# Ledger of designs, part 9: VH-VL binders against UPF0738 protein ABC2521

Target 1, 124 residues: UPF0738 protein ABC2521, of Shouchella clausii (q5wf04)
Amino acid sequence: MKQYKVSAIEVDEEASTVELEEEIDAQLAARLKPGKRVLVDSDQYAFIYILEDEEAFYAIRFEKNVWPALNEAHKLKTSYYVKLNEHTRLALVDMEEELVFLLENIRGNGNYGEAFEQAVNDAF

## First folded at step 20 (VH-VL)

Design e1 (from y2 with heavy chain V52L)
Fold by ESMFold2, fold request of step 23:
Structure e1 (fold): chain C 124 residues (1-124), chain A 124 residues (1-124), chain B 107 residues (1-107)
Amino acid sequence: as target 1 above (124 residues)
Amino acid sequence: QITLKESGPTLVKPKQTLTLTCTFSGFSLSTSGLGVGWIRQPPGKALEWLALIYWYDSKRYSPSLKSRLTITKDTSKNQVVLTMTNMDPVDTATYYCARHTFSYKGSYEYFDYWGQGTLVTVSS
Amino acid sequence: EIVLTQSPGTLSLSPGERATLSCRASQSVDKSYLAWYQQKPGQAPRLLIYDASSRATGIPDRFSGSGSGTDFTLTISRLEPEDFAVYYCQQYHKLWTFGGGTKVEIK
């Protein structure tokens, strides 16, 4: 699965814009759809929003360095858009709903991994 | 051929920990979009989802049971393990493991292959 | 958590009759996450329908699904003796939930 790392999140009162370290070419960007599912990479300390183009999965990867901004968006309950390139923005449908569930599901007994749970508790 | 099989104790005492292993063949959890879930069914009652683990070691737990559940996988052995603590007679049920498919063709999903189930009785 | 309510609890019909099974959700459900399963006595569930209306591989044409929002239906157009089973609907919204089941009895 191809992964795209988030470089920054611009948090506004109602909407957050997710910026990537690399641009996605126009052909792929036009085909991408939101997968409406967030996964956890507990070993690499990341939340992963799934995209798809009917041929493969692609990942938008939120590593620890952007968790402070992600927490701001979470507290404000913003919608999320990813800037795929200069011409294309894509709504990350259900991002907040999925994140809310995961944050609560992670807490409690170390069953996502004790170090990972601690990192989540420290950031959120 | 895709197969899944549950193994573990069939009788446990109250307050003991149940450990169940799902051993599967014909697919790998390294394949994007695949997961394994655990679902239980008390005698004569409906199905209840317990936990799921995705190809990314990403987990989800039933909120009402999350403090009692741990799901792990060993991709090299084609195994998924569920641990459930503090067993009680109301936890008497048939426990199933099932393959979960999340499709990149439209982001739909389902449990397409099931083990035969194992009845776990918790003595009173 | 979304609650799925299935009706009727039991449906008693003769072979050849049309069966209509209802699944109603407590909140709107994305149809792409709605599935139906058949469970015969002493067996594990089997996937029948996904995406609310698509038949799984090997499922006969007499099974069909429909619906959107909160109201979903499984139809068996011409009931066969092997269709005696309990039928469950299932959805995903942050987590997975199943309906209470409809038992189809052949008279």
Scores: ipSAE 0.856, ipTM 0.932, lowest interface PAE 0.7, mean pLDDT 93
Fold by OpenDDE, fold request of step 23:
Structure e1 (fold): chain C 124 residues (1-124), chain A 124 residues (1-124), chain B 107 residues (1-107)
Amino acid sequence: as target 1 above (124 residues)
Amino acid sequence: QITLKESGPTLVKPKQTLTLTCTFSGFSLSTSGLGVGWIRQPPGKALEWLALIYWYDSKRYSPSLKSRLTITKDTSKNQVVLTMTNMDPVDTATYYCARHTFSYKGSYEYFDYWGQGTLVTVSS
Amino acid sequence: EIVLTQSPGTLSLSPGERATLSCRASQSVDKSYLAWYQQKPGQAPRLLIYDASSRATGIPDRFSGSGSGTDFTLTISRLEPEDFAVYYCQQYHKLWTFGGGTKVEIK
């Protein structure tokens, strides 16, 4: 599964723009749609928003380096948009709702892994 | 052919920890979009989702039971393990493991293949 | 958490009759996240319908699903003897929940 790492999150009061380390080519960008799911990579300390087209899944990786910015967006309950390339933006539908659920699910015990839970608690 | 099978103790004493293993074949948890979940059903009652683990080391737990649940996977062995602490007679149920499918073709969420289930009785 | 309420609790019908089962959600559910399962005594649930209206592989066309928003319906156009079972609806909204089930029994 192709994974795209988030380089930065530009947080505004209503909407946050997610920047990627690499651009997605125009053809793929045109096919991508939100998967409306956020998964957790507890081993690599990442939140992963799933994108999809008609043939595969793709991942937008929110690693620890962008968690502070992600938390700022979370606190403001912004919408999220990922900049796939210079010409295409995609709404990360249900990003906030998924994140809210996961944060609550992670907190309270160590069943996600003690170290990961602590990292999440420190960031959010 | 896809199969899942639950194994573990069928009798547990109150306050003890239940450990169930789901051994599956016909698919791999390294495949994107696939996961394994645990669902239980008390005798004569409805189904209750407990936990799920995705192809990532991504987990989700029932909010009401998360403090008692741990789900892990061994992809190389095609096994998923569920532990549930502090068992009580009210936890008496048939426990199912089932393959979870997150389809990229429509962002579907369902359990398409189930184990036969294992009845776990909690009694002193 | 979205609560699914199924009705009726029990549906008594004869073979050949039409069965209509209701699943009502406490709040709007995306149809793509609505599924139906069949469970016979002593067996595990079997997926019948996904995406609210799509039949799973191997499911006879006498089974159909419909609905949107908060109201979903499973219809068995003409009951076969093997269709007498308990039926559950299931939804996803960050977590997975099931309805209380409808038992379709022979009259």
Scores: ipSAE 0.877, ipTM 0.950, lowest interface PAE 0.5, mean pLDDT 95
Fold by OpenDDE, fold request of step 23:
Structure e1 (fold): chain C 124 residues (1-124), chain A 124 residues (1-124), chain B 107 residues (1-107)
Amino acid sequence: as target 1 above (124 residues)
Amino acid sequence: QITLKESGPTLVKPKQTLTLTCTFSGFSLSTSGLGVGWIRQPPGKALEWLALIYWYDSKRYSPSLKSRLTITKDTSKNQVVLTMTNMDPVDTATYYCARHTFSYKGSYEYFDYWGQGTLVTVSS
Amino acid sequence: EIVLTQSPGTLSLSPGERATLSCRASQSVDKSYLAWYQQKPGQAPRLLIYDASSRATGIPDRFSGSGSGTDFTLTISRLEPEDFAVYYCQQYHKLWTFGGGTKVEIK
């Protein structure tokens, strides 16, 4: 599965723009749709938003370095949009709702891993 | 071709910890879109989802039971383990592991293959 | 949490008759996240329908699913003897929940 790392999150009052380390080519960008799922990579300390087309899954990786910005967006309960390239943006549908659920699910009891839980608790 | 099988104790004393192992074949948890979940069913009652682990080390727990549940995987062994602490007679149920499918073709969600289930009785 | 209410609790019918099972959600559910399962006595559940209306592999065409929003229906056009079982609907919304089930029994 192709992974795209988030380089930055521009947080506004109502909407946050997610910047990627690399651009996605126009052909792929035109096919991508929100998968409406956020997964957790506890091994690499990342939240993963799943994108999809008719052929495969793709991942938008929110690694630990962007968690402070992600938390700012979360606190404001913004919508999320990812800049796939200079001409294409995609709404990360259900990003906030998925994140809210996961944050509650992660907290407490160490069943996500103590170190990861602590990192999440420190950031959010 | 695709099979899942639950193994573990069938009798547990109150306050003890239940450990169940799901051994599967015909698929891999390294495959994007696949996961394994645990669902239980008290005798003569409805189904209740407990936990799920994805192809990432991404987990989700039933909010009401998360304090008691831990789900882990060993991809190399095609095994998923569920632990449930502080067992009570009310936890007496048939416990199923099932393959979870998240499809990129339409963001579908379902459990398409199930183990035969194992009856766990909690009694002193 | 979205609660799924199935009705009726028990449906008594004869072979050859049409069975209509209802699944009502406490909140709107995306059809992509609605599935139906069949469970026979002493067996594990079997996936029947996904995406609210798509039959799983190997499922006879006498089974059909329909609905959207908060109201979903499983229909068995002509009951076969092997169709007498308990049927569950299931939805996803951040977590997974099942309905209480409908028992289709022989009249």
Scores: ipSAE 0.893, ipTM 0.955, lowest interface PAE 0.5, mean pLDDT 96
Fold by OpenDDE, look of step 21:
Structure e1 (fold): chain C 124 residues (1-124), chain A 124 residues (1-124), chain B 107 residues (1-107)
Amino acid sequence: as target 1 above (124 residues)
Amino acid sequence: QITLKESGPTLVKPKQTLTLTCTFSGFSLSTSGLGVGWIRQPPGKALEWLALIYWYDSKRYSPSLKSRLTITKDTSKNQVVLTMTNMDPVDTATYYCARHTFSYKGSYEYFDYWGQGTLVTVSS
Amino acid sequence: EIVLTQSPGTLSLSPGERATLSCRASQSVDKSYLAWYQQKPGQAPRLLIYDASSRATGIPDRFSGSGSGTDFTLTISRLEPEDFAVYYCQQYHKLWTFGGGTKVEIK
């Protein structure tokens, strides 16, 4: 599964823009749709938003370095958009709702691993 | 041929910890879009989802039971383990493990293959 | 969480008759996340329908699903003897919930 790391999150009051370390080519960007799921990589300390194009999954990785910005967006309950390239932006549908659920689900009795849970609790 | 099979004790005393293992074949948890969930069913009652683990080490727990539940995977062994602490007679149920599919063809979601289930009785 | 209410609780019919089962959600559900399962006595559930209206592999044409929003329906056009079982609807909304089930029994 192809994975794209988030380089930065530009947080506004209503909407946050997710920047990637690398651009996605126009052909793929045109096919990508939100997968409406956020997964957790507890080993690498990342939240992962899933994208899809009806043939495969793709991952938008929110690693620990962008968690402060992610938390800022979360506190404001913003919508999320990812900049795939200069010409294409994609709404990360259900990003906030998924994140809210996961944050609550992670907090509690070491179910996700104590170190990871602590890191999440410290960041959010 | 896809198969799942639950194994573990069928009798547990109150306050003890239940450990169930799901051993599966015909698929791998390294495959994107796949996961394994645990669902239980008290005798003569409806189904209740307990926990799910994705192809990432991404977990989700029933909010009401998360403090008691731990789900882990060993991809190399094709096994998923569920632990449930502080068992009570009300936890008497048939416990199923099932393959969860998150499809990139339309964000479909379902449990498409199930184990036969194992009846766990909690009694003194 | 979203609560699924199935009705009726029990449906008594004869072979060859049409069965209509209802699943009502407490709030709107994306059809992509609505599934139906069949469970016979002493057996594990079996996936029948996903995406509210798509038949799973190997499921006979007499089974069909429909609906959107808060109202979903499973229809068995002509009941076969092997169709008498309990049917559950299931939805995803951050977590997974099942309906209470509808028992289709022989009249």
Scores: ipSAE 0.874, ipTM 0.952, lowest interface PAE 0.6, mean pLDDT 96
Fold by ESMFold2, look of step 20:
Parts: C-alpha cells; sequence; structure tokens
Structure e1 (fold): chain C 124 residues (1-124), chain A 124 residues (1-124), chain B 107 residues (1-107)
C-alpha cells in the first residue's frame, strides 16, 4: 500500500487543505476516491485516511508533527481537502466524523497502548 | 479455505477477566482491507458487535464496553485475542470471531466468514 | 449512534411463499455498508447480501436486497425449507451495529 505523508495543513475557518510531501501523478489523482475511513497507526503515532481507486488502497498519513494543525481543524470542525498535485484536490469525506469517533474511542483503559493514548490526549 | 475458531474458557466467575483467542487460516491480517472482529450473542438475543482490529493494528471498540475490552493481534500466528474485564452474568453469550473485509472495489465492507462461536457462561 | 429496526419480528410462512423483510435505520446509512446475514439455529451467521443489494459468493438468486437511505429490504422470492432462520441487517457508521433480527418460521 502506498502512503503519502502530510507535510502541512492550511486551516481556514470553513475548510482545511492538506498538503503532501510528494505529489500524486495526474493519472492516479484522477482515479482516487475517498475511502471514508480513518485508521490508527499507534506504533508510529499517525492517523491514516484511506483512499482507493478500485485496484488498491492508498493512504494519507497524518503523523505527530502535523497534529497541532489537525487539532485546530478539528476544533473548528472544518471540511478537509487534500491537494493531490497542483491541479487536483479531493474532499476527504467523513474525515472529521471518523476522527471524532477515534479520539473518543482512544480515551479509556489503555487499550490502544498507554504511550499512544497519552500522546493523543496531549495533542487533542 | 478460510476458517476461524474461537478458544478459551466456557465458564467464568463474576468479576473475572475473560480471554478469548481467535485462530484463523486462509488469510492474513497483513493484507490491506482485512480485519477480525468480535461479536457476541446472549441466548435468544440479537448480535452485538464488541471490537475490531484491522491492518496497521488499527482498532475500534464498542463505546459502551471500551473500558472493559482490549483487542490485540499476532499476525505471524494468525491469532486475534479479546480480553474482557469484570465479567458479569449479563455477559453470558456465545462469542464469535469473524473476518471483516473492507474492499477497495467500491469501498464495501462486511463480516464474510465467522467462527462457530463459543458459549461463555458467567456464573458463581 | 444508528439504530436498525427490523420488522416484522417474526414472519410465519410456508415453503414456496415470498418473504419480505424490512430494516429501517434511525438516520441515513451509506448503502455500501449495509449487509444482511442469515443465522440458523445452533449455527454462526452467514453473509447473504452486501452493498445493500449484492449477493455474497454462493448465495442463491432467490435472495435479493434493495434500498438506500433509511429503508432497506431483503426479499426471498420462493422460500425453501433451509431458508427458515433468523435474518439480521448490519451497518457501519463509525462503528458496527446489527438489527434486532427477523425470524422466518414455518407456518
Amino acid sequence: as target 1 above (124 residues)
Amino acid sequence: QITLKESGPTLVKPKQTLTLTCTFSGFSLSTSGLGVGWIRQPPGKALEWLALIYWYDSKRYSPSLKSRLTITKDTSKNQVVLTMTNMDPVDTATYYCARHTFSYKGSYEYFDYWGQGTLVTVSS
Amino acid sequence: EIVLTQSPGTLSLSPGERATLSCRASQSVDKSYLAWYQQKPGQAPRLLIYDASSRATGIPDRFSGSGSGTDFTLTISRLEPEDFAVYYCQQYHKLWTFGGGTKVEIK
């Protein structure tokens, strides 16, 4: 599975634009659809938004370095768009709903791992 | 041939911790889109989802039970383990593990293969 | 949280008859995440339908599903003796929930 690491999030009042460390080529970008699912990588301290193109899954990876901006977008309840390349943007459908659920689900009896839970609680 | 099988104690006392193991074959949790979930069914009652673990070791727990549940996996052994603390007679149920599939061919998802289930009775 | 309400609770029919089972969601559900399962006594559930209307592998074409939004239906066009079972709908919206079940029993 190919992962695309987030380099920055431009947070505006109504919408947040997610920027990637590398561009996605135009042909793949034209095929990508939002998977409407967020996963947790507790070992690497990341939230992962799933994309798909009927042949494979791909991932938008929100590592700890962008969590301050992610929390800002979360507090404002913005919509999310990822800039796939200079010409293509894609809505990350359900990103906020998935994140809200996960943040609440992680709070608990250490069942996502104590260090990860603490990191999430500190950032959000 | 895809199979799953639940193992663990069939009789536990109130306040004890239940540990159930799902051993499966014919698929791997290293595969993107595959997971294992736990679902229980009290005698004569409906199905209730408890927890799920995906690829990336990503997890989700039933919100009402999350403080009592821990789900883990060992991909190399094809095993998923559910731990449930503070057992009570109302937790008497048949416990199933089931394969969860999230497909990139239209983003469909379902529980397509189930173990035979194990009845766990909680009694003094 | 989305509640799935199945009706009727029990459907008493004879072999050869048509069964129509309802699953109603408390709010709109993505049909891509709507599935139906069959459970016979003493057995684990079996996947019948996914994506609200697509038959799982090996499921006879007498089983069909339809619906979107809040209203979903499972139809068994001509009941066979092995079809007398309990049927559950299931959805995903951040978490997984099942309906209460519809028991299809012989009249």
Scores: ipSAE 0.847, ipTM 0.930, lowest interface PAE 0.8, mean pLDDT 93

Design e1 (from y2 with heavy chain V52L)
Fold by ESMFold2, look of step 21:
Structure e1 (fold): chain C 124 residues (1-124), chain A 124 residues (1-124), chain B 107 residues (1-107)
Amino acid sequence: as target 1 above (124 residues)
Amino acid sequence: QITLKESGPTLVKPKQTLTLTCTFSGFSLSTSGLGVGWIRQPPGKALEWLALIYWYDSKRYSPSLKSRLTITKDTSKNQVVLTMTNMDPVDTATYYCARHTFSYKGSYEYFDYWGQGTLVTVSS
Amino acid sequence: EIVLTQSPGTLSLSPGERATLSCRASQSVDKSYLAWYQQKPGQAPRLLIYDASSRATGIPDRFSGSGSGTDFTLTISRLEPEDFAVYYCQQYHKLWTFGGGTKVEIK
C-alpha cells in the first residue's frame, strides 16, 4: 500500500487542508476516492486515512508530528481536504467521525497498547 | 480454501477471563483490506459485534464492552486472540470469528467467511 | 450507533413462495456498507448480499437485495427447502451493527 505522509495541516474555522510531503501525480489524483475509513498504526504512532482507486488502497498518514494540528482541527470539528497536487483537492469524507470514534475507543484500558494510548492522551 | 476455527474453553465461571483463539487458513492479515472480527450470539438472540483487527494491527472494540476486551494477532501463526474479562452469565453465547473484507473496488465491506462458532457457557 | 430494525420477526411460508424481508435503519446508512447474512439452525452465518444489492460468490439468483438510505429489502423470489433460516442485515458506521433478524420458517 503506498503511503503519503502529511507534512502540515492548515486549520481554518470550517475546513482543514492537509498538505503532503510529496505530490500525487495528476493521473492518480484524478482516480482517487475517499475510502471513508481511518486506521490506527499503533507501532508507528499514526492515524491513516484510506484512499482507493478501484485498483489499490492508498494512505494519507498522520504521524505524531502533525497531531497538534490534527487536534486543533478535531476540536473545531472542521471538514478535511487533502491537497493532492497543485490542481486537485479531495474531501476526506467521514474523517472527523472516524477520528472521534477512534480517540474514544483508544482510551481506557490499554487494549491498543499502553504506550500508544499515552501518546494519544498527551496529544488530544 | 478459506477457513476459520474458534478454540478455547466451553465452560467458564463468573468473573473469570475468557480467552478465545481464531486460527485461520487461506489468507493473511498482512493483506491490505483484510481483518478478523469477533461476533457473538446469545442463545436465541441476534448477532453482536465485539471487536475487529486489521492489517496494521488496527483495532476497534464495541464501545459498551471495550474495557473488557482485548484483540491481538499473530500474523506468522494465522491467529487472532480475543480476551474478555469479568465473565457473567449474560455473556453465555456462541462466539464466532469471521474474516472481514474492506474492498478497494468501491469501498464496500462484509464478513465473508465465518468459523463454526464455539458455545461458551458462563455458569450460574 | 445505528439501530437496524428487521421486519417481520417471523415469516411463515411454503416452498415456492416469495419472501420479502425488511431492514430499516435509524439513520441513513451508506448502502456500500449494507450486507445480508443467512443463518441456519446450529450453523454459522453465511454472506448473501453486499453493497445492498450485490450477490456474494455462489449465491443463487433467487436472492436479491435493494434499497438505500434507511430502507433495505431482501427478496427470495421462490423459496427452496434450504432457504428456511434466519436472515440478518448488517451495516457499518464507525462500528458494525446487525439487525435483530427475520426467521423464515416453513408453514
Scores: ipSAE 0.852, ipTM 0.930, lowest interface PAE 0.8, mean pLDDT 93
Fold by OpenDDE, look of step 20:
Structure e1 (fold): chain C 124 residues (1-124), chain A 124 residues (1-124), chain B 107 residues (1-107)
Amino acid sequence: as target 1 above (124 residues)
Amino acid sequence: QITLKESGPTLVKPKQTLTLTCTFSGFSLSTSGLGVGWIRQPPGKALEWLALIYWYDSKRYSPSLKSRLTITKDTSKNQVVLTMTNMDPVDTATYYCARHTFSYKGSYEYFDYWGQGTLVTVSS
Amino acid sequence: EIVLTQSPGTLSLSPGERATLSCRASQSVDKSYLAWYQQKPGQAPRLLIYDASSRATGIPDRFSGSGSGTDFTLTISRLEPEDFAVYYCQQYHKLWTFGGGTKVEIK
């Protein structure tokens, strides 16, 4: 599965824009749809938003370095959009709802490991 | 051919911890879109979802039982393990593991392959 | 949490008859996340329908699913002897929940 790392999150009051380290080509960007799922990579300390194009899954990786910005967006309950390239933006549908659910599911359980749980607690 | 099989103790004392192992073949948890879930069924009662683990180390737990549940995987061994603490007679049930599929072709979700289940009795 | 209510609890019919099973959700459910399962005595559940109306691989065409929003239906056009079982609906919304089941028994 192709994975794209988040380089930054520009937080506004109503909407947050997710910037990627790598630009996605126009053909793929035109096919991508939100998967409406956020997964957890506890080993690599990342939240993963799933994209899809009817051929495969793709990953938007929110690694630990962008968690402070992600938390800022979370606190404001913003919508999320990812800038796939200069000409294409995609709404990350249900990202906030998924994040809220995951945070509640992670906290107080230690099921993801103590270190990861602590990191999440520190950031959010 | 896809198969799943549950293994573990069939008798547990109250307050003890249940550990069940799901051994599967015909697929890998390294494959995007696949997961393994645990579902239980008390005798003569309905099905109840307990937990699910996706690819990566992403997990989800029943909110009412999350404090008691831990789900882990060993991809190399094609195994998923469920632990449930503080067992009570009310937890007597047939426990199933099942393959979960999240399809990028329409974002479908279902449990398409099931183990035969293992009856766990909690009794003094 | 979305609660699924299945009705009737028990459906007594004869082979060859039409069976109609209902699954009502406490709130709107995306049809993509609605599935039906069949469970025979002493066996594990078997996937019948996904996406509310799509038959799983190997499922006979006498089984059909329909519905949207809060009301879903499983129909067995002509009951075969092997169709007498318990049927469960299932939905996904952040977590997975099952209905209480409908037992289709021989009259």
Scores: ipSAE 0.767, ipTM 0.928, lowest interface PAE 0.8, mean pLDDT 95
Fold by ESMFold2, fold request of step 23:
Structure e1 (fold): chain C 124 residues (1-124), chain A 124 residues (1-124), chain B 107 residues (1-107)
Amino acid sequence: as target 1 above (124 residues)
Amino acid sequence: QITLKESGPTLVKPKQTLTLTCTFSGFSLSTSGLGVGWIRQPPGKALEWLALIYWYDSKRYSPSLKSRLTITKDTSKNQVVLTMTNMDPVDTATYYCARHTFSYKGSYEYFDYWGQGTLVTVSS
Amino acid sequence: EIVLTQSPGTLSLSPGERATLSCRASQSVDKSYLAWYQQKPGQAPRLLIYDASSRATGIPDRFSGSGSGTDFTLTISRLEPEDFAVYYCQQYHKLWTFGGGTKVEIK
């Protein structure tokens, strides 16, 4: 699965704009749809929002370096958009709902991994 | 041919830990979009989802049971393991493992293949 | 979490009759995450319908699903002897939940 790392999140009161380290080419960007699912990479400390284009899955990867901004967006309950390139933005539908569930599901028992749980508790 | 089969003890005592193994063939959890979930059904009662592990290692647990559950996988053995602590007579149920498919073609999802189930009786 | 309420609890019908099974959600459900399963006595559930209205592979065309929002329906146009079973709806919204089931039994 191809993953695109988040370089920054610009958090505003109603909406947050997610910026990527690399741009997605225009043809792929035009086909991408939100997958409405967040996965967890507990080994590398990341949340992963799934995208799809009817042929494959792709991902937007939120590593620890952007968790402070992600927590700001989470506290404000903003909508999320990813800037795929200079011309295309995509709504990350259900991002906050998925994140809220995962943050609570991770806490309290170490069954996602104790180090990962601690990192989440420290950041959120 | 896609198959799943549950294995583990059929009788446990209260407060013991249950360990169930789902062994499957005909697919791999290295395939994007696939997962394995555990669902139980007390005799004569409805289905209840317990936990799921995705092709990544991303997990989800039933919120009411998360403190008692651990799900892991061994992709090389085509196995998923569920551990449930502190068993109680109310946990008497048939336990199923089932393949979960999350489709990149419009993001629909379902449990498409089920094991035969294993009845676990919890009694003193 | 979303609660799925199925009605009726038991539906007593004869072969050849039309069965209509209801699944009501406590809040709006994405239909792409709505599925129906059939379970015969002593057997595992079998996927019937996904995406609220699409038949799974090998499911006869007498089974149909419909609905959106909070109200979903499974219809069996003409009951066959092999259709007497329990039927469950299931949805995803952050987690998976199943309805309580509707038992379709021979009158």
Scores: ipSAE 0.841, ipTM 0.929, lowest interface PAE 0.8, mean pLDDT 93

